# VH-VL binders against q96nh3r1119to1242: the designs that were tried, part 2

Target 1, 124 residues: q96nh3r1119to1242
Amino acid sequence: GIHPVYFCSTHYIEMLLKAELPLVFSAFHMSGFAPSQICLQWITQCFWNYLDWIEICHYIATCVFLGPDYQVYICIAVFKHLQQDILQHTQTQDLQVFLKEEALHGFRVSDYFEYMEILEQNYR
Below, E stands for the ipSAE of ESMFold2; O stands for the ipSAE of OpenDDE; V2 stands for 0.75 times the mean of E and O plus 0.25 times the DockQ between their complexes.

## First folded at step 1 (VH-VL)

Design s08 (framework fv_sotevtamab)
Fold by ESMFold2-Fast, scan of step 1:
Structure s08 (fold): chain C 124 residues (1-124), chain A 120 residues (1-120), chain B 112 residues (1-112)
Amino acid sequence: as target 1 above (124 residues)
Amino acid sequence: QVQLVQSGAEVKKPGATVKISCKVSGYTFTDYYMHWVQQAPGKGLEWMGRVDPEDGETKYDPKFQGRVTITADTSTDTAYMELSSLRSEDTAVYYCATYRRGWSKYFDYWGQGTLVTVSS
Amino acid sequence: DIVMTQSPDSLAVSLGERATINCKSSQSVLYSSNNKNYLAWYQQKPGQPPKLLIYWASTRESGVPDRFSGSGSGTDFTLTISSLQAEDVAVYYCQQYYSTPTFGQGTKLEQL
């Protein structure tokens, strides 16, 4: 199971996405696919098979040193990285397949450290 | 050592159903998709579909949709490809294949292939 | 559906000479967000499954001899064998994995 200190509310994920990336939030709602669903899959698997091993290590280190809320902030950073691609995937099945199989190729945690720190400052 | 070991050759009559197995060893079966590829005699390679062994989610090429069923049995680390309503044009070598470094759909490991012959 | 077209369908090359195989996709397989080309090359010998040679258009698989190289971007790709060995006689396939996987029709490489 998920350790209580790493509990991630679906409401918190969707609230943050709506506030920070409203067009992405709208795209998910139009598709009928919940962004929190994919985020929880990423988090519970520690991005296994989604990120390269070195990036998984960066993700774990970030959460250990900066706190469990960074699990959510990295998910928002991923959506910011993918904003244009998500807006192009209007059908539910196409969006699900994209996010599972292709979307996180090339995502680097280090490219979004500053962005995640801003999220922490604004939403902590 | 990663191995994909497929079941043996099959001879079927038109209209029959064939079920081919692919037993994996040397890695965690649920970590990676298992794909199936058809190769008709003297012809090229054609992707049929894949399964996610973790949750049983499948995706099929439209050419095979409705006739192909791909499944995974996590208790035996075995994937299956079942093809129904067989026709002579389904005579082919069938391969299971996987990519062990993620979700990408290129293949670093292949089974040895299973010849299915459909004849009257 | 991305259509992959190889050229030539067959070629004969003398031992020690350069062999060049081309692959064209009906639409770009370059993903702009990660700057990767979703293209692989395989070698298939009679009675054997395909063997991965190259992925991401130009990255050589571990254990593949350095005489094999891949190049190109977007829609036009090339597999080069710099100095043909007898063991390189095989059929070669390009494959895109940008969307639902599709393969080229294959190029048969023979020794002249």
Scores: ipSAE 0.000, ipTM 0.561, lowest interface PAE 13.6, mean pLDDT 84

Design s09 (framework fv_sotevtamab)
Fold by ESMFold2-Fast, scan of step 1:
Structure s09 (fold): chain C 124 residues (1-124), chain A 118 residues (1-118), chain B 112 residues (1-112)
Amino acid sequence: as target 1 above (124 residues)
Amino acid sequence: QVQLVQSGAEVKKPGATVKISCKVSGYTFTSYYMHWVQQAPGKGLEWMGRINPSGGSTKYDPKFQGRVTITADTSTDTAYMELSSLRSEDTAVYYCARRGYKYLFDYWGQGTLVTVSS
Amino acid sequence: DIVMTQSPDSLAVSLGERATINCKSSQSVLYSSNNKNYLAWYQQKPGQPPKLLIYWASTRESGVPDRFSGSGSGTDFTLTISSLQAEDVAVYYCQQYYSTPTFGQGTKLEQL
């Protein structure tokens, strides 16, 4: 059957990104690379090969205990973490390689737990 | 063209609250963060905090957290900075500044002088 | 916070001569993944807000005269005005944007 991640709305991801991180949304739009596409890849792979193993465990625990919408909130938290870097990658290929190969090294789910709770309160 | 227009100079007593406005034009207000920067007389620039106008999310420098409140009104394209419990050392020019591409402050308001005097 | 320290606090330079302003950060503002220095320079004239001159340590903002140049990497940065003009008399600030923004104390440039 159809894996549950395929029910994640690309519109929801991009709407939240535009609302919370408008500079990041504009940078993706200018680069020609859709932020929802990388988010879906992260979610589909449970951040395997993107996050440290301990952080993958934190991601799974967060989604299990707080609900599947946190799959989206963690993606927004990642973009908040990377905002400075993303704004400088105006070329599609450079941004894509950065996000796939190095950007999430050192990202800690726990650093953004309160941020994600605020997202839930604002966008439920 | 992009413009950030701030409210006029204020004279306040110690313990009072001041609220400064920053009205924007020439761009989509909700597409860029708005920051506030303090400059005491003859001193450098101190970042106070910022707001995302689309969602209202804020971040403050710990030095000002508890006394500063930044808000945004999307119906009037205006950001506000409210500073409470004013002290003489809060006498400064306050700037709103748009955070453009590449994290830089590309457009600034003209500044608002706040004088705190007994 | 990253502490930004400028030197000198003030300098006086004759018209047509070179002016050099230094900026030091308490920690590196070079991001190794993109090899960019998150360092900007601003010019502020009396009664005016700061104006962006240079970003990424050495990239000149559109409309800024070519006599302005930035150099340096990591923790040590320099703003150079190759031939001082009267309109360049101002206070200059360095700013890091590697983390929460912090500014240097400013360098006042005066005409001799």
Scores: ipSAE 0.005, ipTM 0.529, lowest interface PAE 14.9, mean pLDDT 83

Design s10 (framework fv_sotevtamab)
Fold by ESMFold2-Fast, scan of step 1:
Structure s10 (fold): chain C 124 residues (1-124), chain A 121 residues (1-121), chain B 112 residues (1-112)
Amino acid sequence: as target 1 above (124 residues)
Amino acid sequence: QVQLVQSGAEVKKPGATVKISCKVSGYTFTSYYMHWVQQAPGKGLEWMGRINPSGGSTKYDPKFQGRVTITADTSTDTAYMELSSLRSEDTAVYYCARGKLRYSYGPFDYWGQGTLVTVSS
Amino acid sequence: DIVMTQSPDSLAVSLGERATINCKSSQSVLYSSNNKNYLAWYQQKPGQPPKLLIYWASTRESGVPDRFSGSGSGTDFTLTISSLQAEDVAVYYCQQYYSTLTFGQGTKLEQL
């Protein structure tokens, strides 16, 4: 079975994505690929193999100093960053390959601090 | 055979707008990003922006943001770059170039022949 | 933005001799997920568009002669021409495509 902690995280990710980025949520829903699947993969690996070491350090520091909910807010920030590219990936396999191999290169955690703070204020 | 064919040279006055075309053949237009690059006389290469012809999403370099508009017409397999509020420092050869890697910034495997834009009073 | 710096600005090499051009990025262009360096090299002759020579730092584009090779990782990269031919006289540019896209300033290669 699904462990309660991971189940709650999955619900929270889906809810936030639907509320904040409805077109992105719709794109995932139409593709049949759950956004929470990739988010949980990122979180459980601490973005190892996705972000450069310096950005992984920024991610960890953000969660330590601002709280564990920021692990979810950074996932939403990633989707905000990739919104236009996600909307253009019409095939499920293309979207999965993009998110796993290309999408996070060049992503900077510091570019989205203000955005994540707004998410915390709105969804606390 | 992949080809990118650009429109001919333009001479414009300061403050004018120029629109350059890039017609593609030999591949599926919507499968690759199209980029635009500026090269001033005797100078290096500067990236201006790119478009995904599938859906029309664009990204621009901040230096050109607000003056450059990149569009694509999938019925004619043609990309366009429009540069407004022209200044003498915009005198350059402009290239269209295809992104080799789908949904990535680069590298560029095929280039147009270039279009010289001269801005003079 | 990632700044690309080439050295030297110009270089003169005799036919049959080795030519070496360097490129340095202001931050790493190595991506952890696929262990690839997002670095390309181009050749530009007067009156012509640039031609892709190498991508992923060391992968030769189809049709590019074996005398061209790329090496390096992270922030320091090298383009080597093992035995200069007359047709190789050109300006060479490096390009990072890791975070948006930037080019080096170019290196002019002349025949000595």
Scores: ipSAE 0.005, ipTM 0.586, lowest interface PAE 11.0, mean pLDDT 85

Design s11 (framework fv_sotevtamab)
Fold by ESMFold2-Fast, scan of step 1:
Structure s11 (fold): chain C 124 residues (1-124), chain A 120 residues (1-120), chain B 112 residues (1-112)
Amino acid sequence: as target 1 above (124 residues)
Amino acid sequence: QVQLVQSGAEVKKPGATVKISCKVSGGTFSSYAMHWVQQAPGKGLEWMGRIIPIFGTAKYDPKFQGRVTITADTSTDTAYMELSSLRSEDTAVYYCARGYDSSGYPFDYWGQGTLVTVSS
Amino acid sequence: DIVMTQSPDSLAVSLGERATINCKSSQSVLYSSNNKNYLAWYQQKPGQPPKLLIYWASTRESGVPDRFSGSGSGTDFTLTISSLQAEDVAVYYCQQYYSTPTFGQGTKLEQL
């Protein structure tokens, strides 16, 4: 069973991903791996093993100070950061392995503050 | 709030090249596909091609293959369409439009159109 | 490529009457994973760019009057204007975005 709050976040993630990053959304559908599955894993683990501790602290601070919807916006920002890699892995059946096992190298929460603010403005 | 503004009308001779710009303001540019559509006088709409600015990759309709080049500059939120080896039958209004190739929303915003006249 | 065919090529409708435009795709534009039809309708008035009216076959774009409605699924689609107004005189196009975008040939709607 999925808790209602995770269900709401899942729908919101898919809507935003489709609207903002349609090729990434398409890539997930082609792969048979739902974007909500990896987002729920990232959120549930607070990006543990995916982000450095300093970036995890920035993630937590962002959600505390700007609101819980930023959990979703950060997931979209991560997909934006990884979009080239995601498209390269689509046709090889390894997208799930790539996203589940690789650390998010080069991703900084602060590099995406303006992007996330725009997402909040457009989709809130 | 999103606005697409195209460059002005052009008059060209057969064999020439034309390059049209489309500047996007008030909204997201980089992750959306930027499309170009041709409409000959009194005729319908024909898709020419698109670019996804963040990837720099363009896709073209085979009818225009080899003559059309679509580019984008993410620093200025501007898409370009260049059509070479112009013929009289290329006389048309050319539209840029923001949208998606295979998923998501269709063409939600359009430029005002650019009339290109090809005559000797 | 997916071929879009509209019918009729033109029609004349009196003010206040219903206008119906049909669109057929040569292949299904229904995506099984999300159960959505990748079909849009546009309105184009002389000298103006096309304006998006409907997407996902039946979803009205913001600001589009409720007299415009879209219906259908798979390969057969309909645009309905429940009560024609003078400003609705235009050419209407259907468009698929399931694959590389293609448009119908257009339907010219005139006031009778």
Scores: ipSAE 0.000, ipTM 0.499, lowest interface PAE 20.9, mean pLDDT 83

Design s12 (framework fv_sotevtamab)
Fold by ESMFold2-Fast, scan of step 1:
Order: sequence, then C-alpha cells, then structure tokens
Structure s12 (fold): chain C 124 residues (1-124), chain A 119 residues (1-119), chain B 112 residues (1-112)
Amino acid sequence: as target 1 above (124 residues)
Amino acid sequence: QVQLVQSGAEVKKPGATVKISCKVSGGTFSSYAMHWVQQAPGKGLEWMGRIIPILGIAKYDPKFQGRVTITADTSTDTAYMELSSLRSEDTAVYYCARDLGYSYGFDYWGQGTLVTVSS
Amino acid sequence: DIVMTQSPDSLAVSLGERATINCKSSQSVLYSSNNKNYLAWYQQKPGQPPKLLIYWASTRESGVPDRFSGSGSGTDFTLTISSLQAEDVAVYYCQQYYSTPTFGQGTKLEQL
C-alpha cells in the first residue's frame, strides 16, 4: 500500500492541479497517467536528477521554512512550467517517458515563489 | 572511493547477443544514472543510453534503439547492457559510466569491456 | 539533441608549447538558474577509459595539473594546456551534460 503521508499528498496534488491548471489535468486524464505518480517520485527523490543541486537546496529550504505543503505547491509550479510540453504529450507512453526522463530545464524555485504564495493563500 | 567494475572480454558470432555487467562499489547506486558508451577501434566516444536504477527507465540513442537494452539490479548494485543482432561493426570497447545528476559529467568510468564480433 | 564539434581533429605541439582545443555546441549549454555551463573535458590514453579533466566548463577535477584550464560559455569552449608535457599526449573529448549526453568527435594531441 501507499504510505499515509503519500496518500494525503496525492489527493491534494490532484485537487490543486484540477483547480489551477485544468488543461494539464485534462492531458493527464486523457493519457491515463496520474499526475500524482510523478509528483511522488519527485518528492521521494527530492528532485535528484531533475534539478541542479542549488535548486534542490532551494526546494528543501522552502519546505523546511514555509512548511511541508510547499512540497505540493512546488509540484504544481513544475507543472505550470511544463504546461506547454505536457499538452504536446497526450499519449500515455509518451507523457510517462517524457516526465520520467527529461530534466526540468529552466525551472527555478525562486521564479515561482509568488505563484506558490498565492496557492497557499487560496488553498491553505 | 566509487569504483565501476565491468565483466570480461567477449567474442561473439554475427547475429548473437552479448550482455555486459557493471558493478558499482564504494557509493550509492539506485539514484544515479548509469550510462553506456561505445568506442569502436580507433574511433571516438558514442553514447548508447542510460538507466536511472530507482526509476527502472532507460533512454537510448536512436542509432542503438531496438538492439540495445539497459537494465539495473538495485539488490546487487549492478547495471547491464545487452546488445542483440551483433554485426562486425559492433566490435568495440564498451564503457559504463556514472553521471552524478546534473552536477558533473561522467565522474566515474568502468575499465571497459572489449566485444569482438567475428565470423 | 545537441551536436558537439571539436577543432582541430588533430594537432602536434612541442614540449613546453601551448596547446588549444576548441569545442562548439549547436545550442547553449548554460543553465541560467545556477549560471553554470554543462560542459566537461576528458583525456583518453590508449587502452584506458576516459578521465574527467574539467567540469562546469572551467572547474578542474581534483588531481588534474594546473596547466590544464577550461574556458568559454554558452556555445563556444576551449581547453588549454599551457605547457605540454610528454604525458599529455592523448585524445581529448568535450561532452555536454545539459541534455542527453553527447561528445565531440575528439582531438588527437601529438608531440611534435
């Protein structure tokens, strides 16, 4: 089974994604690949092999200082960053491979602080 | 501290399959990408593909797609490269190499495995 | 994918002379977030695996002599050996790790 903390994060991730990025949520739905699956991998690995060390440090610092919910907000920010790419990959096999294999080029935690703050204010 | 140790030289007939191992010691295995690089005699380095063992997902260069399979066994800290339908032009030294995420290029290399394909 | 092109294909340099090897990428390998170039240089001697000399375009790997230096940013990179020693005779490769790894074709450095 799913570990309890991962189970709670899964529901919250999908709820936020549907509310904030409905086209991205739709793309995942059409592909048959759950967005929470990749988010759990990112969180479990602390974005190792997806983000540079300095961005991994920013991720960890953000979660330590602003709270564990920011693990979810950062995942939503990543989906916002990848929105166009995700919409191009609607086949299950293609989307799954893209998200597991590709680096998060150009993603900076600091570029999305205001976005994440708005997510926290709206959803808490 | 980290060492990559590859299996020994192989001699194969055209059409055969070869499987080479690369055992990692002295460091962590599962979260680092393990790459395979081909070097034909007197030629340069050509990336074949890689696997991130914890994800179980391999990525291949299109030139080798369909003939190469890269796998990993996290219980033994060993990566494998299997090349099928061998041709004489596959005669080469094959290297495994570790990529420490996006911090370095290939920081550690195996000693190389010579595969000779001859009739 | 990113194509790496080295120049020259080969060069001969006298002992104590400066050697310069160039590498060009088909697109930028500079990651703006950390201001680092995802470019490495390797040395390969006959019968041996490649040895990492330089990473992040200009950072020398531990144990590598200070006569080796890397420079450049974005798409154009240079490996310089300030004073050639006999043990530096080898093939040198540049490699990007910004995306799917690709190598230059190699530059053979010979003693003149």
Scores: ipSAE 0.007, ipTM 0.514, lowest interface PAE 15.3, mean pLDDT 82

Design s13 (framework fv_sotevtamab)
Fold by ESMFold2-Fast, scan of step 1:
Structure s13 (fold): chain C 124 residues (1-124), chain A 120 residues (1-120), chain B 112 residues (1-112)
Amino acid sequence: as target 1 above (124 residues)
Amino acid sequence: QVQLVQSGAEVKKPGATVKISCKVSGYTFTDYYMHWVQQAPGKGLEWMGRINPNSGGTKYDPKFQGRVTITADTSTDTAYMELSSLRSEDTAVYYCARDYEWSSGSFDYWGQGTLVTVSS
Amino acid sequence: DIVMTQSPDSLAVSLGERATINCKSSQSVLYSSNNKNYLAWYQQKPGQPPKLLIYWASTRESGVPDRFSGSGSGTDFTLTISSLQAEDVAVYYCQQYYSTPTFGQGTKLEQL
């Protein structure tokens, strides 16, 4: 079906990342890998094969109860969680492999509820 | 050279509000989160909260939620921490500290500290 | 909330001898996806702010002497000073950043 994030431009995701996590945005820009591309993969697949099952359930519940914009806010929260790891993987191929194959195991949605609420307050 | 310079010592009565400044130099203010840490005698170091100077986004420890307000002025490269409804237990040295770029949540540069004394 | 407990509360070590400070977290600060321990160590001298010594449990900050080393994983961590110098007399703090930052109570290191 049609997911609300498909009507949010890739520009919106990158605008939020640049405003909220400028060092992460710069690292992606230097690597040549677009952060919106990985965000769209995560959202389209509902983090299937990226997050543990219980965290996928928390992701879905968060979006259902707090609104579809939280799909984007969770992506920004993931980047906040991985900030230092992303800064250490500046080469395009290494960053892609890291984000697709290992980075998100152990990520807990509940650790970032307050962070996402602040994003909603600042960017809604 | 990176420097974080804080405002001078304050003496306040219970129920008052204190506002401490932290002026930075030697780096791009908007590139790093700024944190505030309390050090009370006998209690050690307590994280209070942080601000992203680029967005104005803040996060606070639940112990201080509702009493602490952290702000940033990008025109003067200055972060502020305001603590209201002061109690004697708030007597402490307050530090601003920069978020370390290689390890977000650890702190590489610190201000010199501001002593706040709350007494009647 | 993750509680950090240091031991001992204080110790005295002779110049040139090894000093060892321990830190325990109430839950693991090892993030399995990146295999990193979200733990830092700080040195604080009287009248001065804390100084970052070690991050990621064992990575030494630039400019920190190589006599300082960090070790451990999960819940149990150690800061070691291989050969105590007079300038190392200070209070040492461990800090986790796996969740909202919390500090240990501190260990006072004195010269014997």
Scores: ipSAE 0.005, ipTM 0.562, lowest interface PAE 13.8, mean pLDDT 83

Design t02 (framework fv_tafolecimab; at its last look DockQ between E and O 0.05; V2 from the best seeds 0.00; counts 0 for: pae O 9.5 > 2, placed apart)
Fold by OpenDDE, look of step 2:
Structure t02 (fold): chain C 124 residues (1-124), chain A 120 residues (1-120), chain B 106 residues (1-106)
Amino acid sequence: as target 1 above (124 residues)
Amino acid sequence: QLQLQESGPGLVKPSETLSLTCTVSGGSISSSSYYWSWIRQPPGKGLEWIGSIYYSGSTYYNPSLKSRVTISVDTSKNQFSLKLSSVTAADTAVYYCARHLYSGWPFDYWGQGTLVTVSS
Amino acid sequence: EIVLTQSPATLSLSPGERATLSCRASQSVSSYLAWYQQKPGQAPRLLIYGASSRATGIPARFSGSGSGTDFTLTISSLEPEDFAVYYCQQYGSSYTFGGGTKVEIK
């Protein structure tokens, strides 16, 4: 089963995504799977198959020093980074494959610190 | 070694459709990691992104050109194409095809470019 | 649309001198900023991505800095082959290029 911490995170992810990136949220709905499924995979693997080592370290450091809520904020930031691709792959009906199998090219945790701070202020 | 090569008519009449093809060699366009793009540069001027296509057929278009642009992909030929309709003299440019990763990455491989002149 | 403004339009320098090129965005692009070098009759060549990361095979004399709206490309010591036009490009929101800076021999 899913650990209670991850379960709480999944609901939190759904809520934040709907509020912050409604088009992305709708894309997931249209594609027939939950964004939390993708986030859970990312978090469980510590983004090992998705980010380079430097960004993984940034991810871990962020969560350790700023709190576990930043796991969710980083996921939202990743969706923001992928927003255009998500919408396009929704049209081609290969969104799930795209998100599960591909690395997060060009994503940098540091680029989204300000955004994540805003998320923290609004939702923590 | 990945190579991109543009091909097509170098001269197009006004109001007609500009048509170009980019042939990719040394790598497959059917990669799930890359988008394939068209970028143009009028003589002596800067660069303008036209659009991009994923191997699945998903496309990005520059909003300023969207109404006139069609990009397609032929995975069997390892090619992707550009069609720009209703051309004017303003569409005279060197047209490049290029590759980039998902959003959040720049253009890392380019063709040598092909000049297309719009003239009656 | 995000507009990138490069300055100066032309930079006249001698070999061995330091070149500093500016790129300003009309709105924040985070670190999604690339620099290209273009020589006459050639396609642009990627130099810097992520504002400060050198592309493969790019000499150490090229460096990029900045974030948000203000970016800089620095060539610590110009080599003869460095005289070209340099473009910045953002990929934070769609794709747009700056107008370019021509680095020419004084």
Scores: ipSAE 0.007, ipTM 0.642, lowest interface PAE 9.5, mean pLDDT 90
Fold by ESMFold2, look of step 2:
Structure t02 (fold): chain C 124 residues (1-124), chain A 120 residues (1-120), chain B 106 residues (1-106)
Amino acid sequence: as target 1 above (124 residues)
Amino acid sequence: QLQLQESGPGLVKPSETLSLTCTVSGGSISSSSYYWSWIRQPPGKGLEWIGSIYYSGSTYYNPSLKSRVTISVDTSKNQFSLKLSSVTAADTAVYYCARHLYSGWPFDYWGQGTLVTVSS
Amino acid sequence: EIVLTQSPATLSLSPGERATLSCRASQSVSSYLAWYQQKPGQAPRLLIYGASSRATGIPARFSGSGSGTDFTLTISSLEPEDFAVYYCQQYGSSYTFGGGTKVEIK
């Protein structure tokens, strides 16, 4: 259902990560794996095989009703949810494998609505 | 054929509120893909983005104008509007309504523009 | 805030000549750069997006290039209808426009 953000701006993702999650930003920098690479994969697949069906529906509904730019805000919320896991995998130098191969366990869109509203207000 | 048309008073007194409406025809303002925007151009000068709105009512604004700007939408009339408060002569401009895909895209459809003069 | 500087301010050319317009950003905008054409009394018309992609219905004589901070609009052979003001616009961080380049008949 959702048109992917065609350019899924690497600039916006890097800006938001640097401002909101500086340790995650640093982890991607150290790994040489651009945050936009995994965000594009998540968005274009509508998180298929990453989230369970009900959370995919919440993702789709959020983007349709709150706007397509929420595709970016959901990605930042996912990074916030995974922050400790990301830092661990940076130290073991397997961050790409972790993000591309593992499901996003425990992530719920509803747990991050307030955060995403703050992102919209601060960065749009 | 999508068309955007600005309407509203062409003359506004200083300190008052500038109010404009954009009417969308040949397409629906209720779209999951598009944002609806206001842009202005002082006579003989360049362009300035004012803000954009999604049909759900979600807005975002140029930080330099944010404290004075309200953009709203009326989906039942297929319209969106601009209110700019506390105007001065510096707010004299041609005001355009426009459309863009998500915020990573430029403006592909524009209205004809309407001149608003702020004069004491 | 990202400032876009367009040069030259005015470009005087004859029909059939090649026009080269410059836009420089104060910070990198990657490839998120658009070009518009505006004739007197009219709204801007989108020509180029993504630095180099032509919008629907734009003739092949218009081309864009560049990335990062330095961008160029080229009109390979000017037609009479191409004499207008041209604006660049970045959309990598909010929206800002350049000051414009007027392409006028020599």
Scores: ipSAE 0.025, ipTM 0.656, lowest interface PAE 7.3, mean pLDDT 86
Fold by ESMFold2-Fast, scan of step 1:
Structure t02 (fold): chain C 124 residues (1-124), chain A 120 residues (1-120), chain B 106 residues (1-106)
Amino acid sequence: as target 1 above (124 residues)
Amino acid sequence: QLQLQESGPGLVKPSETLSLTCTVSGGSISSSSYYWSWIRQPPGKGLEWIGSIYYSGSTYYNPSLKSRVTISVDTSKNQFSLKLSSVTAADTAVYYCARHLYSGWPFDYWGQGTLVTVSS
Amino acid sequence: EIVLTQSPATLSLSPGERATLSCRASQSVSSYLAWYQQKPGQAPRLLIYGASSRATGIPARFSGSGSGTDFTLTISSLEPEDFAVYYCQQYGSSYTFGGGTKVEIK
């Protein structure tokens, strides 16, 4: 059938990131690369080439059953997972390459269900 | 059962380097889900996070200690280690190794701790 | 950095009484707040994470509440083994711990 279509606001992504992970938000600011740009790339591609097939299925299932805002919460969960790595990459201005080419292999959607539930409660 | 065990000298002279190793048993340090950390507690005081390491070798340090701290991992021995340079009496503390589920998660497993005294 | 202030520093109570411990953050940590118990000569033990979720094996008498900047750990009826030091910890931005509250026998 028809592939899932997801909508999200770049402003909402950056607002949430600034509120939840202010050091990560600052790291993106210092790097000159907007966090919403990578989030939209992940979302529009359904994490294709970023997550393993089984994790892509978990991502899609989560958004279908829990609502489209979870596409944003998953992006914040990814930033939470990578927080310390992101902070290190601001020094070299290679954050964009890191996030696009090597960063997501350890991320599992199921490990962050509780984290995303807390985000939903705080930002409904 | 997962066990973490600190080891290393209990006495270090001022200006020297404090070196400790944490041995992980009953679980793999090469897990993509976990970070491995050092936390210290001076006698009669609270807890201070020193730094964390991922099995890939990526390290994250408390900014107040960053210039003096090096954490390393040896996946073949299932160990990770702390080096703290230029120690002073203020570095006298019980040193704990601990695990946490990803960056920015609470510490769920701890070693028993080892007292390191900095004295001449 | 985010500073956590615990109060009171010392709480003197008898077994069977309710203990209420406070933790206040210098800025919002949302719900990314954990509580630990530490007995003399032992490592801290995780009690509560996410402000209100009990860790595995933690008795029901321990409960956590709060969000943002104000958090509470409640022990509904103190057992002898509950007399210990309790620390709150935020993990919303790096990792910082409160100064601790000592729960001691009256």
Scores: ipSAE 0.006, ipTM 0.595, lowest interface PAE 10.9, mean pLDDT 83
ESMFold2 (binder alone), look of step 2: mean pLDDT 93; pTM 0.937

